# Designs tried in a protein design chat: VH-VL binders against A disintegrin and metalloproteinase with thrombospondin motifs 9 (ADAMTS9). Part 14

Target 1, 201 residues: A disintegrin and metalloproteinase with thrombospondin motifs 9 (ADAMTS9), of Homo sapiens (Human) (q9p2n4r1735to1935)
Amino acid sequence: LPQNCKEVKRLKGASEDGEYFLMIRGKLLKIFCAGMHSDHPKEYVTLVHGDSENFSEVYGHRLHNPTECPYNGSRRDDCQCRKDYTAAGFSSFQKIRIDLTSMQIITTDLQFARTSEGHPVPFATAGDCYSAAKCPQGRFSINLYGTGLSLTESARWISQGNYAVSDIKKSPDGTRVVGKCGGYCGKCTPSSGTGLEVRVL
Key: E = the ipSAE of ESMFold2; O = the ipSAE of OpenDDE; V2 = 0.75 times the mean of E and O plus 0.25 times the DockQ between their complexes.

## First folded at step 5 (VH-VL)

Design w01 (framework fv_modakafusp; at its last look DockQ between E and O 0.04; V2 from the best seeds 0.00; counts 0 for: pae E 11.6 > 2, grease 19 > 18.9, off the site)
Fold by ESMFold2-Fast, scan of step 5:
Structure w01 (fold): chain C 201 residues (1-201), chain A 120 residues (1-120), chain B 107 residues (1-107)
Amino acid sequence: as target 1 above (201 residues)
Amino acid sequence: EVQLVQSGAEVKKPGATVKISCKVSGYTFTDYYMHWVQQAPGKGLEWMGWVDPYSGETDYAEKFQGRVTITADTSTDTAYMELSSLRSEDTAVYYCARSGYEWLPYFDYWGQGTTVTVSS
Amino acid sequence: DIQMTQSPSSLSASVGDRVTITCKASQDISSWLNWYQQKPGKAPKLLIYAASSLQSGVPSRFSGSGSGTDFTFTISSLQPEDIATYYCQQYDSYPYTFGGGTKVEIK
């Protein structure tokens, strides 16, 4: 059985981009092979609930007076807010790239992402430029249900920036993660930089 | 109208320190990261580092770590780049450039550049 | 560090010509690449961000394409005011690195 997309091409004679079954860490998983007409095909995981539950956001609204807005953990359109943060963006993901050697999701591979607002935002990343109250407003959502993969227990995020805070919740099985990230002007990213380690379910 | 206005040309001797300013107008200074980029004569662009004017947090390229200090003064809306222990290889034009996030370096506005000449 | 290799280092073309510049990253940078124009004695100007997005106010004759390690910048019909040095820049990882530049001149 092939273990990567290059072996799919070699062993099955496949030259078309598409879904293939690969033996990964002792389990049979469905992997999308892209670039199959080249010598460097790439592995992607198709997300069952796609863009509605797999997205990354840098929140575009900023407080008019960042030091004065009451904090209650919710988005604060009831404060004076401006929609002028130029680094804002929203990306949703149909497929995410996987490095089968390291078993990490490559969060910066946006080839199957749709950016519907502003600037592209990597997978598992969120941020804002919102308030000095440590009120994170950027959101990310990960749903690996149906992929045969989950995040490892060691998957974690780092917060960067001014009064940066992250509030991240993982399901017990690691298939579902939601995060709120930001602060005054801040973000959260995976602690390994651009990678998120996964395991086979 | 967004403007980044840099201080004038400097001539320094080897071993000296130079401090270049970048005064901003037309936007909220604390909303953008300020980066510094070096361009040696006849050479390409080399990123040096950034400062967050709100927090004072900085990050530097390893090549300049230990010699470069980037700061921001919110009372005057001015960013600074200080380079110490100058050598002839530091002869260059230095630019300030802004970005919305440090990891989204879409340098949409640049200063006009400051020429620093290091000669004995 | 990620090395960015631009080709060619210089070129001469006629007004109205299609000009193509390439940039190769030493490792996969997805679409995380910008293109800048620098005229003599002036600061660089952002033309393209995220490999293919045209900066506001930039003429439509400029375009970018590519992903992974191979990127292309195109001027569909060269104008006299396009005479400049063009630089690619990756932002996949720190430190941000620029290509060596391509000098575009008119014959």
Scores: ipSAE 0.006, ipTM 0.484, lowest interface PAE 12.4, mean pLDDT 85
Fold by OpenDDE, look of step 6:
Structure w01 (fold): chain C 201 residues (1-201), chain A 120 residues (1-120), chain B 107 residues (1-107)
Amino acid sequence: as target 1 above (201 residues)
Amino acid sequence: EVQLVQSGAEVKKPGATVKISCKVSGYTFTDYYMHWVQQAPGKGLEWMGWVDPYSGETDYAEKFQGRVTITADTSTDTAYMELSSLRSEDTAVYYCARSGYEWLPYFDYWGQGTTVTVSS
Amino acid sequence: DIQMTQSPSSLSASVGDRVTITCKASQDISSWLNWYQQKPGKAPKLLIYAASSLQSGVPSRFSGSGSGTDFTFTISSLQPEDIATYYCQQYDSYPYTFGGGTKVEIK
């Protein structure tokens, strides 16, 4: 069985983009091969749940008083706040790029991402300029259920920016991750040191 | 051992408000969402909403919006469900139930249920 | 809202029988379905999550299958302690909704 999309081309003579079964770390996984007409096809993992549970957000609302954290930190769309943060955005993901050699998710590949608001936001990333009072509003969600993959224990996030804070929760099996991140201004993103490494279940 | 212990049965008049508690133990309260589920006598289960004890954020089913308030007290590891403007149709057993995340609502632990009776 | 339709609403079977319950979703919910067991006067108990994953501590006679819109819950060999009402529940989208339940009794 092929181990990557190039091998799919070689072994099967395939030239069409689509889902293929690959042998990855001793397991059979369904991988989407993109660019199969080229000499450098890329591997993607189709997210079973898709956009609803796989998204990244840079929240666009900003408090008039950055020293406040109203509503005990709960998001309120009807807040009396500024809504002029131009760098804000919301991206959802149906497929994510995977490097099968390093077994890392390439979070910056947005080929199969949909940006419904503002600017594109990388996978597993969130932020805001909401408040300096430890009041994060940006959100990200990862759902790898059904893909045959899970995040490893080495997967870590870093907080960047002024007064940056983050709250990230990962399921015991590593298939689910949710995070709230923000600051004035702040964000969270996967650590460049560890990357977003995955394992085969 | 994970435990969810709810407050006792309530009898209320129409138009009144009821507040039910769910005290947890055996795990970190703020690491899990708390949901509430309604079950009318002889009927099925109906999801009411959730609270994130960490942030206080909530979401309610449309059916109960405007009448239900779900809160969490992290100092006592207790979640609450308050239902106002009670009517006879609100007569039911109410359950608190734990889930891991907003998008992972596996209700793996439940309270024992609280019976609320609304009658004139 | 996503409607979950269970069938049958009730059934009676003998000890040792194979019992099958179906749940149909009004739209594609992938594998985002749970099965619960509720015994009389007790809170529901999670048996199956993600359509086919057995919850820890649950006997192997319980199983789930299906994806998309059609799901099946099976008790391979019905035991006396399995007398209960069983519910499916989708978590594909808000609001989370349950099936109408299937009451299982023993002859």
Scores: ipSAE 0.006, ipTM 0.521, lowest interface PAE 11.5, mean pLDDT 92
Fold by ESMFold2, look of step 6:
Structure w01 (fold): chain C 201 residues (1-201), chain A 120 residues (1-120), chain B 107 residues (1-107)
Amino acid sequence: as target 1 above (201 residues)
Amino acid sequence: EVQLVQSGAEVKKPGATVKISCKVSGYTFTDYYMHWVQQAPGKGLEWMGWVDPYSGETDYAEKFQGRVTITADTSTDTAYMELSSLRSEDTAVYYCARSGYEWLPYFDYWGQGTTVTVSS
Amino acid sequence: DIQMTQSPSSLSASVGDRVTITCKASQDISSWLNWYQQKPGKAPKLLIYAASSLQSGVPSRFSGSGSGTDFTFTISSLQPEDIATYYCQQYDSYPYTFGGGTKVEIK
């Protein structure tokens, strides 16, 4: 069985983008091959739970008084805030790119992302400019359940920016991660040192 | 297959208490918040509150505070909503609905609904 | 609380018609708005999230658009199985509120 999309093209004569079965780390996985018309097809994982459970957000509202963290950090319709953070955006993902050599998700590949407002936001990242009181509002969600992959325990997030803070929760099986990230202004991203590594289940 | 299965219909007198169960299967119960939504006859949907099955934390809409208790039992993968001091205007269908966390209520799976009738 | 106003409250249309439903928020909710379909006797079903993103498995005749305070849900060609009540829901700010619903019937 082929081990990447280039081998699918070579061994099976395939020229169409689509789902193919690949042998990855000794196990069979369904991989979406894109760019099959070219010399450099790319490997993507189709997210079984789709856009609703796989998204990244830079929140656009800022508190009028940034020294507070109202509502115990919950997002509320009656906040004393304004929508003026120009870096804001929201992206959701149907598929994510994977580097099958390193087994890392390529978070900056937005080929199969949809940006519904503002700037594109890489996978597994979030941020805001809401509060200096460690009150993160930007959100991301990862759900790999059903893909045959899970995140390894080595994946780490870093916080960047003034008063930057993150609250990241991982499921025990590594298939779910949610985070709230922000600052005044701040964001969280996977560490470049550890990357966002997955393993085959 | 993700399923949320609610307990059966209830008929109650004013002043009574009802407790509705929502048993989940096909996913990890502690990974998703559980919300409850009221739908009165001929009316729209109204959010009541949530529980985080992982931590046990809850919060309730102001309209229902003091009368509603939402809980989760991780040993049986079951969420509960208890509504006390029932009034005739509490006659409604009640749904459990899952979302990822409190701040992201994209309700992708719902229970089948439980009809509660409050009549003297 | 953010008030979500849907219009119309009900409508009748023929099979194949384009159906448009609007939802207006009492304050700016960015794109944090879902659309649900509820068939008679059934629980609601998520169709559209983040104002315009189609949920997996939902037919392409359904679409959404808008941002800020004004949102539109469209069925490009009404089918018999689309008889339902449709709800918008904001999730920008707690508490998460729903519109009053739009009942769609086929004439």
Scores: ipSAE 0.006, ipTM 0.475, lowest interface PAE 11.6, mean pLDDT 87
ESMFold2 (binder alone), look of step 6: mean pLDDT 92; pTM 0.932

Design w02 (framework fv_modakafusp)
Fold by ESMFold2-Fast, scan of step 5:
Structure w02 (fold): chain C 201 residues (1-201), chain A 120 residues (1-120), chain B 107 residues (1-107)
Amino acid sequence: as target 1 above (201 residues)
Amino acid sequence: EVQLVQSGAEVKKPGATVKISCKVSGYTFTDYGMHWVQQAPGKGLEWMGWINPYSGDTDYAEKFQGRVTITADTSTDTAYMELSSLRSEDTAVYYCARSGYEWFPYFDYWGQGTTVTVSS
Amino acid sequence: DIQMTQSPSSLSASVGDRVTITCKASQDISNWLNWYQQKPGKAPKLLIYAASSLQSGVPSRFSGSGSGTDFTFTISSLQPEDIATYYCQQYYSYPYTFGGGTKVEIK
């Protein structure tokens, strides 16, 4: 059984991008191989719940008064907000890149991401310029259910930036994480930087 | 309407110091980073460094480390780039460019450029 | 420092031609790469960010692709107003570095 996409080319003679079964850390996982006509194919994990539960957002509305927390922090279309933060964005993910040597998701590989609003946002990242009053409005969602992978127990997020705050909820099995991040301007990013460690279930 | 307006051309002698300004309008100055880029005559673009106008945090390219200082004045919405110990090789057009913070470091708006000529 | 090698350094093409420019990073930068257009005497203009995302207001004939170390910028049908020098730029780590530029001219 091949252990990476380069071995898929060598052992199976495959030259087409697509889903292949790879033996990863003792488990057979379905991996999408991209760039199969090149010498450097890349491994991606297809997300079963797709872009509806795998997304990253930098929220674009800013409070007129950055010390308040209107509506108990709930988002509303009619907020007393400015829509002048042009660095806002929303990215959703159909597939995420995995480095099989380090067992890290490469959060900045957006090859199979859709940016439907503004600027691209890395996987597992959220932020805003909403409020210094602990009203984080940016959000991210991770759902690895069905991929055969989960986040390690060491997976952590760091709040960074001006008056940054975070509210992050992780499922016991590590397959589901939702984060609410922000500040004036603030964000949450994986503590390991651009890599997010995973393990085989 | 977002605008970055730089100060006018400068002619300096070797060993002098030059300070270029970049005055912004049309957005909140402290919401975006400000970068400086050098372009020698007929050459490509070279990143010099940046500042976070909200925090005052800076980072500089090693080539310019010790000679460049980037500052921001939030009372006038103006960023500055100061380059000391000028040499003829510093003759170039200097640009300011705004970026989003961290994950959004795309230079979406640029100043018009300031020509600095260093001559003996 | 991450070195960005851009090719070709210059090219001449006719209106309506497909133009392709390549950029190679000395190490894996994921998709943290932008493309800029610079017309003579003007400041650069952002065309593509994050390797493949088209900046708002930029014509759809411009596109970018690639990840890791190898990147491509394409103009699907060259127009007279596209005569310019094009630069790739990595933002994976400081110092940010630009490619050497590709000058696009009309035959």
Scores: ipSAE 0.006, ipTM 0.467, lowest interface PAE 11.9, mean pLDDT 86

Design w03 (framework fv_ficlatuzumab)
Fold by ESMFold2-Fast, scan of step 5:
Order: structure tokens, then sequence, then C-alpha cells
Structure w03 (fold): chain C 201 residues (1-201), chain A 120 residues (1-120), chain B 107 residues (1-107)
């Protein structure tokens, strides 16, 4: 059984992009092989729950006069807000890149991401420039259920920026993570930078 | 107009503490963050920490965590930085500086600076 | 910590010349860069914020550009009053850090 997309090409004679079964860490997983017409195919994980539960947001509204945490931490349509935060954006993911050697999701590979607002936002990241205190409005959502993979217990996020805070909730099995990040021109990203470690279930 | 007024100089002995003041005027004191930045003679700028004058929440650069203490007096629109366990390497001009629009941590107005000299 | 590196360390220009000062971040900081002018014996003065936004009251000969890791401050026609140290600062990530400064002199 092939262990990566390059071996799919070598052992199966396949040259088409598509889903293939790979033996990864002793388990059979469905992996999407892209770039199969080249000598450098890439591995992606198709997200069963798709765009609605796999997204990253840098919230684009900024308060005119930010105080500690207006509206009891809630986002409001009638806020006194500006839409001038240059890093703002919303990206949703149908597939995510995996490095089979390190077993890390490469969060900055946006090949199968759709950016519906503003600027592209990497997988597993969120941020905002909303308030002067612990009032995060940016969101990310990860759902790996059905992929055969889960985040390791070592998966961590770091908060960056003034008065930045992250409120991250993980499921016990590591297949679901939702985060709220930001609070004051802040963001949260995986502690490893661009990588997010996974294990085979 | 916005003004941040600081004393001109302080001289302290090693091992002592100093409390520097920064009197704000010309704006609503609690609507902007206050930051402290130092500059050793002939050197670059170094961020020390910040305080939210409304809430009193503080954040410090790790190098100054435990040695610097930032406070405010809202009734007098005055910010303070106390630095303990002074060493000769703390000799520098200490600036207070106001946060930018929407509390972004660029500094749109600066105090004149207080020259702290630490010598035996 | 994010390291900000400015280049050159110093430069001397003739009046009326275009001046370009560079600032490089050790990692992606989006557009979260500000530039300050500091004349001898004075406090720093904000020139540019958010990489390219000109602070009110600053002459329009000053402009900023760049994104991610590479940023530039430009003075379109240098004047005698522009003799100063220029500092860049990142405010993407705590702790906020400054470059070492570039000294601008007149030839």
Amino acid sequence: as target 1 above (201 residues)
Amino acid sequence: QVQLVQPGAEVKKPGTSVKLSCKASGYTFTDYGMHWVRQAPGQGLEWIGEINPYSGDTNYAQKFQGRATLTVDKSTSTAYMELSSLRSEDTAVYYCARSGYEWLPYFDYWGQGTLLTVSS
Amino acid sequence: DIVMTQSPDSLAMSLGERVTLNCKASQDISSWVSWYQQKPGQSPKLLIYAASSLQSGVPDRFSGSGSATDFTLTISSVQAEDVADYHCQQYDSYPYTFGQGTKLEIK
C-alpha cells in the first residue's frame, strides 16, 4: 500500500488528482492527492463537515472608542464601528494540507480554501481589533470528525497583541476545536507557528 | 492640545526604587492606553509596558515583569511607573506615550521624557 | 520576540534628494508598523502608522509602504529640518519592539 501521493503515482500508476487510500502510521486513511501530473504531488485531508465547521476569521469591525468590553462581550450590528482593519478576512476550508512526515496540518496552505470576505486567513487562526480589553470577536472552527485524524493533546494556541485573549474549547477526542480570539488588535495562532500536530485515530 | 508632562531628571543609587510620573491633559484620560518606553544614551527605544487607565489592567515586557509596576490616578489624569532594584544599566530617558486610535499600540503623543541616572 | 532591523545605520543626503529608509521584521507583521522621527534632545514624533497612514500634521513629503516583513519610509525631497534618527516599530505582537534606528544627516 502506498504511504504518500508520490508512492500512489509509482505503485498504482495513477496520474489523476483525487482521493486515494494511503497507509499512514499503520492505518488506512483517505487522502486527496493534488498535483499528480507533476513530480511533486501534495497530500490534503478532505473535511467531512466542510466549510460550515472549518473556518478562520479576523473580525473586521473596530470600535470608534474602545472601552473595557462593550455590550457585555457581544458583537452588535449597531456598534459604532469602522471597517478599516486591513488584516480582516474570512476563509473557509474544504481540504487542508497535511505533512505526512511531521504529521502536521500546514495551516498556511490555502489551496482548497475559499476567502469570502477580505484577506485570506490561515486554518486554525482568528483575530480582531474590536475592543480595548478581553473581548475577542474573531473566530475559528475545526472539525476533523470522519477524517481518521484528531489533534494531539499537545496542540496549543498562543495569543498575541495588547489585551489579547483566546477562549479555546476542545472536544475530549481532539476532533473538534472552536476558538474566539482577539480582544484588542490581537490574534491567536497555533503555538508551533504554521503547523498543527495530528494523530491517527 | 494633547500634552504628557514628565519631570526632567531623577538621580538614584543602585538597589533603590524610583517612581516616575506622567501628567496627561488635552484629552479624556481613560479613552487611551498609556505606555512606557525607555532609551539608554545613544541607543534605541525599548518598550517596558502598558496600562489601561480605565480598568487598571497592565501588561509588561518579560524583561521588566516583576521590576516595573504601572499605575494611574484617574482623578489627576496621572500615570506612574515604578522601577525597583535599580542598576546602572537602567540609566536612560523614560518616556510615557499615548496609544493610537482605537487603543492600537503605536504612540501618537509622547512625554518629554525623564532622564533617570543610576549611579553610586 | 519579533526583531526589527533597520538599514542603513546612517546616511547623509543632499537637500532635495529622495531618501529611502528600510525596516525588516523577523516574521510576518501584516501592516502593523509605525515610524517615528527623533531630533537630538527631543522625544520621538509619530510620522506613519499602519505602514502607510500619515499622521495628521506631518508634511506630505513623508510616506510609508510595505507589508508582511519589508517596510520602507520615504522622504520625497529631504529638507534641513529632517535631520534626525528614524525608528520603526512593530505592534503586531507583544512585546512591541523597535528597530535600532537610522540616522539621517545632510551632506
Scores: ipSAE 0.000, ipTM 0.463, lowest interface PAE 13.3, mean pLDDT 85

Design w05 (framework fv_ficlatuzumab)
Fold by ESMFold2-Fast, scan of step 5:
Structure w05 (fold): chain C 201 residues (1-201), chain A 120 residues (1-120), chain B 107 residues (1-107)
Amino acid sequence: as target 1 above (201 residues)
Amino acid sequence: QVQLVQPGAEVKKPGTSVKLSCKASGYTFTDYYMHWVRQAPGQGLEWIGEINPYSGSTNYAQKFQGRATLTVDKSTSTAYMELSSLRSEDTAVYYCARSGYEWLPYFDYWGQGTLLTVSS
Amino acid sequence: DIVMTQSPDSLAMSLGERVTLNCKASQDVSTWVSWYQQKPGQSPKLLIYWASTRESGVPDRFSGSGSATDFTLTISSVQAEDVADYHCQQYYSYPYTFGQGTKLEIK
């Protein structure tokens, strides 16, 4: 019966954060309700394959002096590198925020993200600041398998940056996406901005 | 061009540890994940674990968690797998293999394999 | 864990015959399946990835097909050099798993 975490609190009398079954678009999904003792609980999807297959990277190793360290446009960290790119970082995701009204993942909600290097990177985004144009170094990985959700067939990414390119591979069922993004301080983000549209399987 | 070079054989006694090497050449070592896969005599392939050579981050099959340790030496483009508490069931050919696309775990290049024999 | 089951365990074919090898996943793996050829005493060699994409340098007689749970490797006209074990693998989700292998022999 409950269609969101606020209804779980109202209809079930639940006050503890945890997994609850919600009826979403005619299907039963397991949703993590956070902030259940407050007036504004939030819905999150727990990722079955956790942070090993759900991550976002902005690669920030721009070579200090490429002429002193020969390169061919490939990823390099055996040369002295600048680490001054403020957006550089690596974030992995155990749970992702879902807006049940719009059916979008809120990619900038990092409540259940772990940033193991540099600065936080939103879900489904990647980028770089590297010394080679059109040689993307940033990576993201999405695996929604086991969540009951998939990306819509219309899910797209946009490249941003003067020499930015993106190489995005998406499974036919929409549960798995990998991306390589960048190209001389470039990035890729979902075309819908901070939201990534999903559907119930 | 791309090569993964492994020693031919190692012989170890039960209860000891072994550290196997895999020297990569012909590509940028940190661009591709390195994996370890074993094959017992006459049997199928079994994935042990993976390492991101850039970060040193590892992931293991549950069966090998706590017993296998994957490391890299970027200066020599060499990957290592240490396997502890060896038993006769660990007798197998151990391969290193490169991810086919960055971190994607299909394997486009394989080492020649090291035959590990665990016997008393 | 996703279990990959190959069939048959072994088969013997005459030169020039069409060979079909099967691989079944215990759950939906989309098209995230690869195939390897392993000749006696050698390391595995990548033949097919993304279920149907031939690796560069692999002869046209090898083709892959399938999606979801059922996958097939076909050799359109078997040659003597095709004697090998063939392994399928899923890379859809951790831990990555292989089938038990199919041994191909020539009569």
Scores: ipSAE 0.006, ipTM 0.520, lowest interface PAE 10.7, mean pLDDT 84

Design w06 (framework fv_felzartamab)
Fold by ESMFold2-Fast, scan of step 5:
Structure w06 (fold): chain C 201 residues (1-201), chain A 120 residues (1-120), chain B 107 residues (1-107)
Amino acid sequence: as target 1 above (201 residues)
Amino acid sequence: QVQLVESGGGLVQPGGSLRLSCAASGFTFSDYGMNWVRQAPGKGLEWVSGISAYSGDTYYADSVKGRFTISRDNSKNTLYLQMNSLRAEDTAVYYCARSGYEWLPYFDYWGQGTLVTVSS
Amino acid sequence: DIELTQPPSVSVAPGQTARISCSGDALPKQYAYWYQQKPGQAPVLVIYKDSERPSGIPERFSGSNSGNTATLTISGTQAEDEADYYCQSADSSGTYVFGGGTKLTVL
């Protein structure tokens, strides 16, 4: 059985982009092969729960007074806010790039992402410039359920930036992660940089 | 190094007025929010007023609102507190204090203080 | 008006750990800050943003903020640590508030 998209091309004579079954770390997984007309096809994981549960946000609202934490920390669009944070953006993901050699999700590959607001935001990343208090508004959501993959026990996030605050919840099996990140101004990113390590279930 | 030096304190009668000054040096004054914090003899710290770095927005404790006015002159690196309608309970050492970086709600440097005594 | 409540006094022997609490409803959503004041002197910042230590402040000073209580911890307390300690935070309206202060006695 093929172990990567290049072997799908070589062993099965396939030349069309699409879903293929690959043997990865002793498990049969469904992988989307892109760029099959080239000599360098790329592997992507199709997210079963789609872009409604796989997204990254840098929240664009900034409080007029950064010492505030209004609405008990809840997000409201009627805040006393400026909507001028230049790093703001919202990206949602149908598929994410995987490096099968390192078993890392490449968080900066946005080939199958849709950016509906502002600037593109990498997978597993969130931030804001909302408040100096503990009320982060930026969000990311990861749902790998049904992909045959989960995040490893070593998957961690770091808070970066001024007054950075994070609240990250990971399911016990590593298939679901939600994060709230922000500050004045702050963000959360994977501790490994642009890579996020996965394992086969 | 950062230095804040208060002046203008003294004895005033109830109902009188007094203006405090705080001379700042050792940093870019216009980049920081500034505050006045007072301490009555033998009592704790009480924040009285603040002014933001960039917008110059002013904030007051309820106990002084309508009576005190905070202002700054960035060309002179000086913070002011105009105190009107003074009461006996305004008797305190008044400290000039610099806000945390980017106008954040803590005080990283303090002056030596200047004593204001309101008494007949 | 928000309130921050501190014990009026804490006593420890030299070398022991001192813990000073600061309680208030703002603390789950706002950072806590801590100041040391010695007689006749201006306050000095010892902890900011719940747990961060300014340069020049000894490693024996640490802070935490959990639930509605922030705590200043001084490990291996020294005689020079004898002082009044004040916690401080801000509410959602931007008003700054100090705790009533705690006198630390090192005997």
Scores: ipSAE 0.000, ipTM 0.486, lowest interface PAE 13.0, mean pLDDT 87

Design w07 (framework fv_felzartamab)
Fold by ESMFold2-Fast, scan of step 5:
Structure w07 (fold): chain C 201 residues (1-201), chain A 120 residues (1-120), chain B 107 residues (1-107)
Amino acid sequence: as target 1 above (201 residues)
Amino acid sequence: QVQLVESGGGLVQPGGSLRLSCAASGFTFSDYAMNWVRQAPGKGLEWVSGISYSGDSTYYADSVKGRFTISRDNSKNTLYLQMNSLRAEDTAVYYCAKSGYEWLPYFDYWGQGTLVTVSS
Amino acid sequence: DIELTQPPSVSVAPGQTARISCSGDNIGSKSVHWYQQKPGQAPVLVIYDDSDRPSGIPERFSGSNSGNTATLTISGTQAEDEADYYCQVWDSSSDHVFGGGTKLTVL
């Protein structure tokens, strides 16, 4: 069985983008091969729960008084806010890029991302410029259930920026992660040394 | 003020069907995951079903999978639970419950519940 | 599936501290939420994300979560705190799990 998309082209004579079964780390996984007409096809994981549960956001609202955390940290459209944070954006993901050599998700590959608001936001990233209190509003959601993959136990995030705060919850099996990140102004991103390494279930 | 108002409960015979509705107001309904939680007489809380903010993802307890269908209409701010092949064990007060933080799974607001009795 | 175990009942005298436990394997790795339910009423969220208190919930309510046990603590317990209390977590299957409930009696 082919082990990557380039071998799909070579061993099966396939030249069409699409889903293929690859033998990865001793397991059979369904991988989407993109760019099959080129000499450098790319591997992507199709997300079963799609863009409704795989998204990244930089929240666009800033409190008039950034020392507050109104509504116990809940979002409300009637906040005392400026709606002017220029870095704001929302990206949702149908497929995510995987590097089969390192077994890491390449969070900055947005080929199968849809940016519905503002600026593109990488996978597993969130932020805001909402509050200097512990009151993050930016959010990301990861759901790898049904993909045959999970995040390793070493998956970590770092908070960056002024008054940066992150609240990240990972399921024990590593298939589900939700994060709230922000500050005044702040964000969370996967750690470069232990980023989004995945393993085969 | 956030309000969740359930309706559609009643007496139904085993094997019958019933549809519950939950009318939501006081928040942006389309931003939040919604849930049904039930409580049998004298028993504890049991989560039944959940639906993502967009309606694209649905989740079910094993006890109702294949029999119940959760859905939502974001244009009408309404959550639904279609219950088929009802059993005596489905007798309970059914609560509509809103998820917190839009997607983080706790229930910050609950309706008053609607009683479903499955009896011959 | 994880299982959450609560004592079926806890009794305290008025003004004393009530502690209600919620035990589950590696529960400290999860966010635990607590609900108060009085007879004939819908549940009310009293603690979320282990230790955070919603607006309108008295300061005497607090929470903690570490290892295999989460605890709801009610300091200076009052008669109106008499109710059933439920802990709740989300598991990896997107399944919400409730504890069996604890009846708090204040006498």
Scores: ipSAE 0.000, ipTM 0.450, lowest interface PAE 13.5, mean pLDDT 87

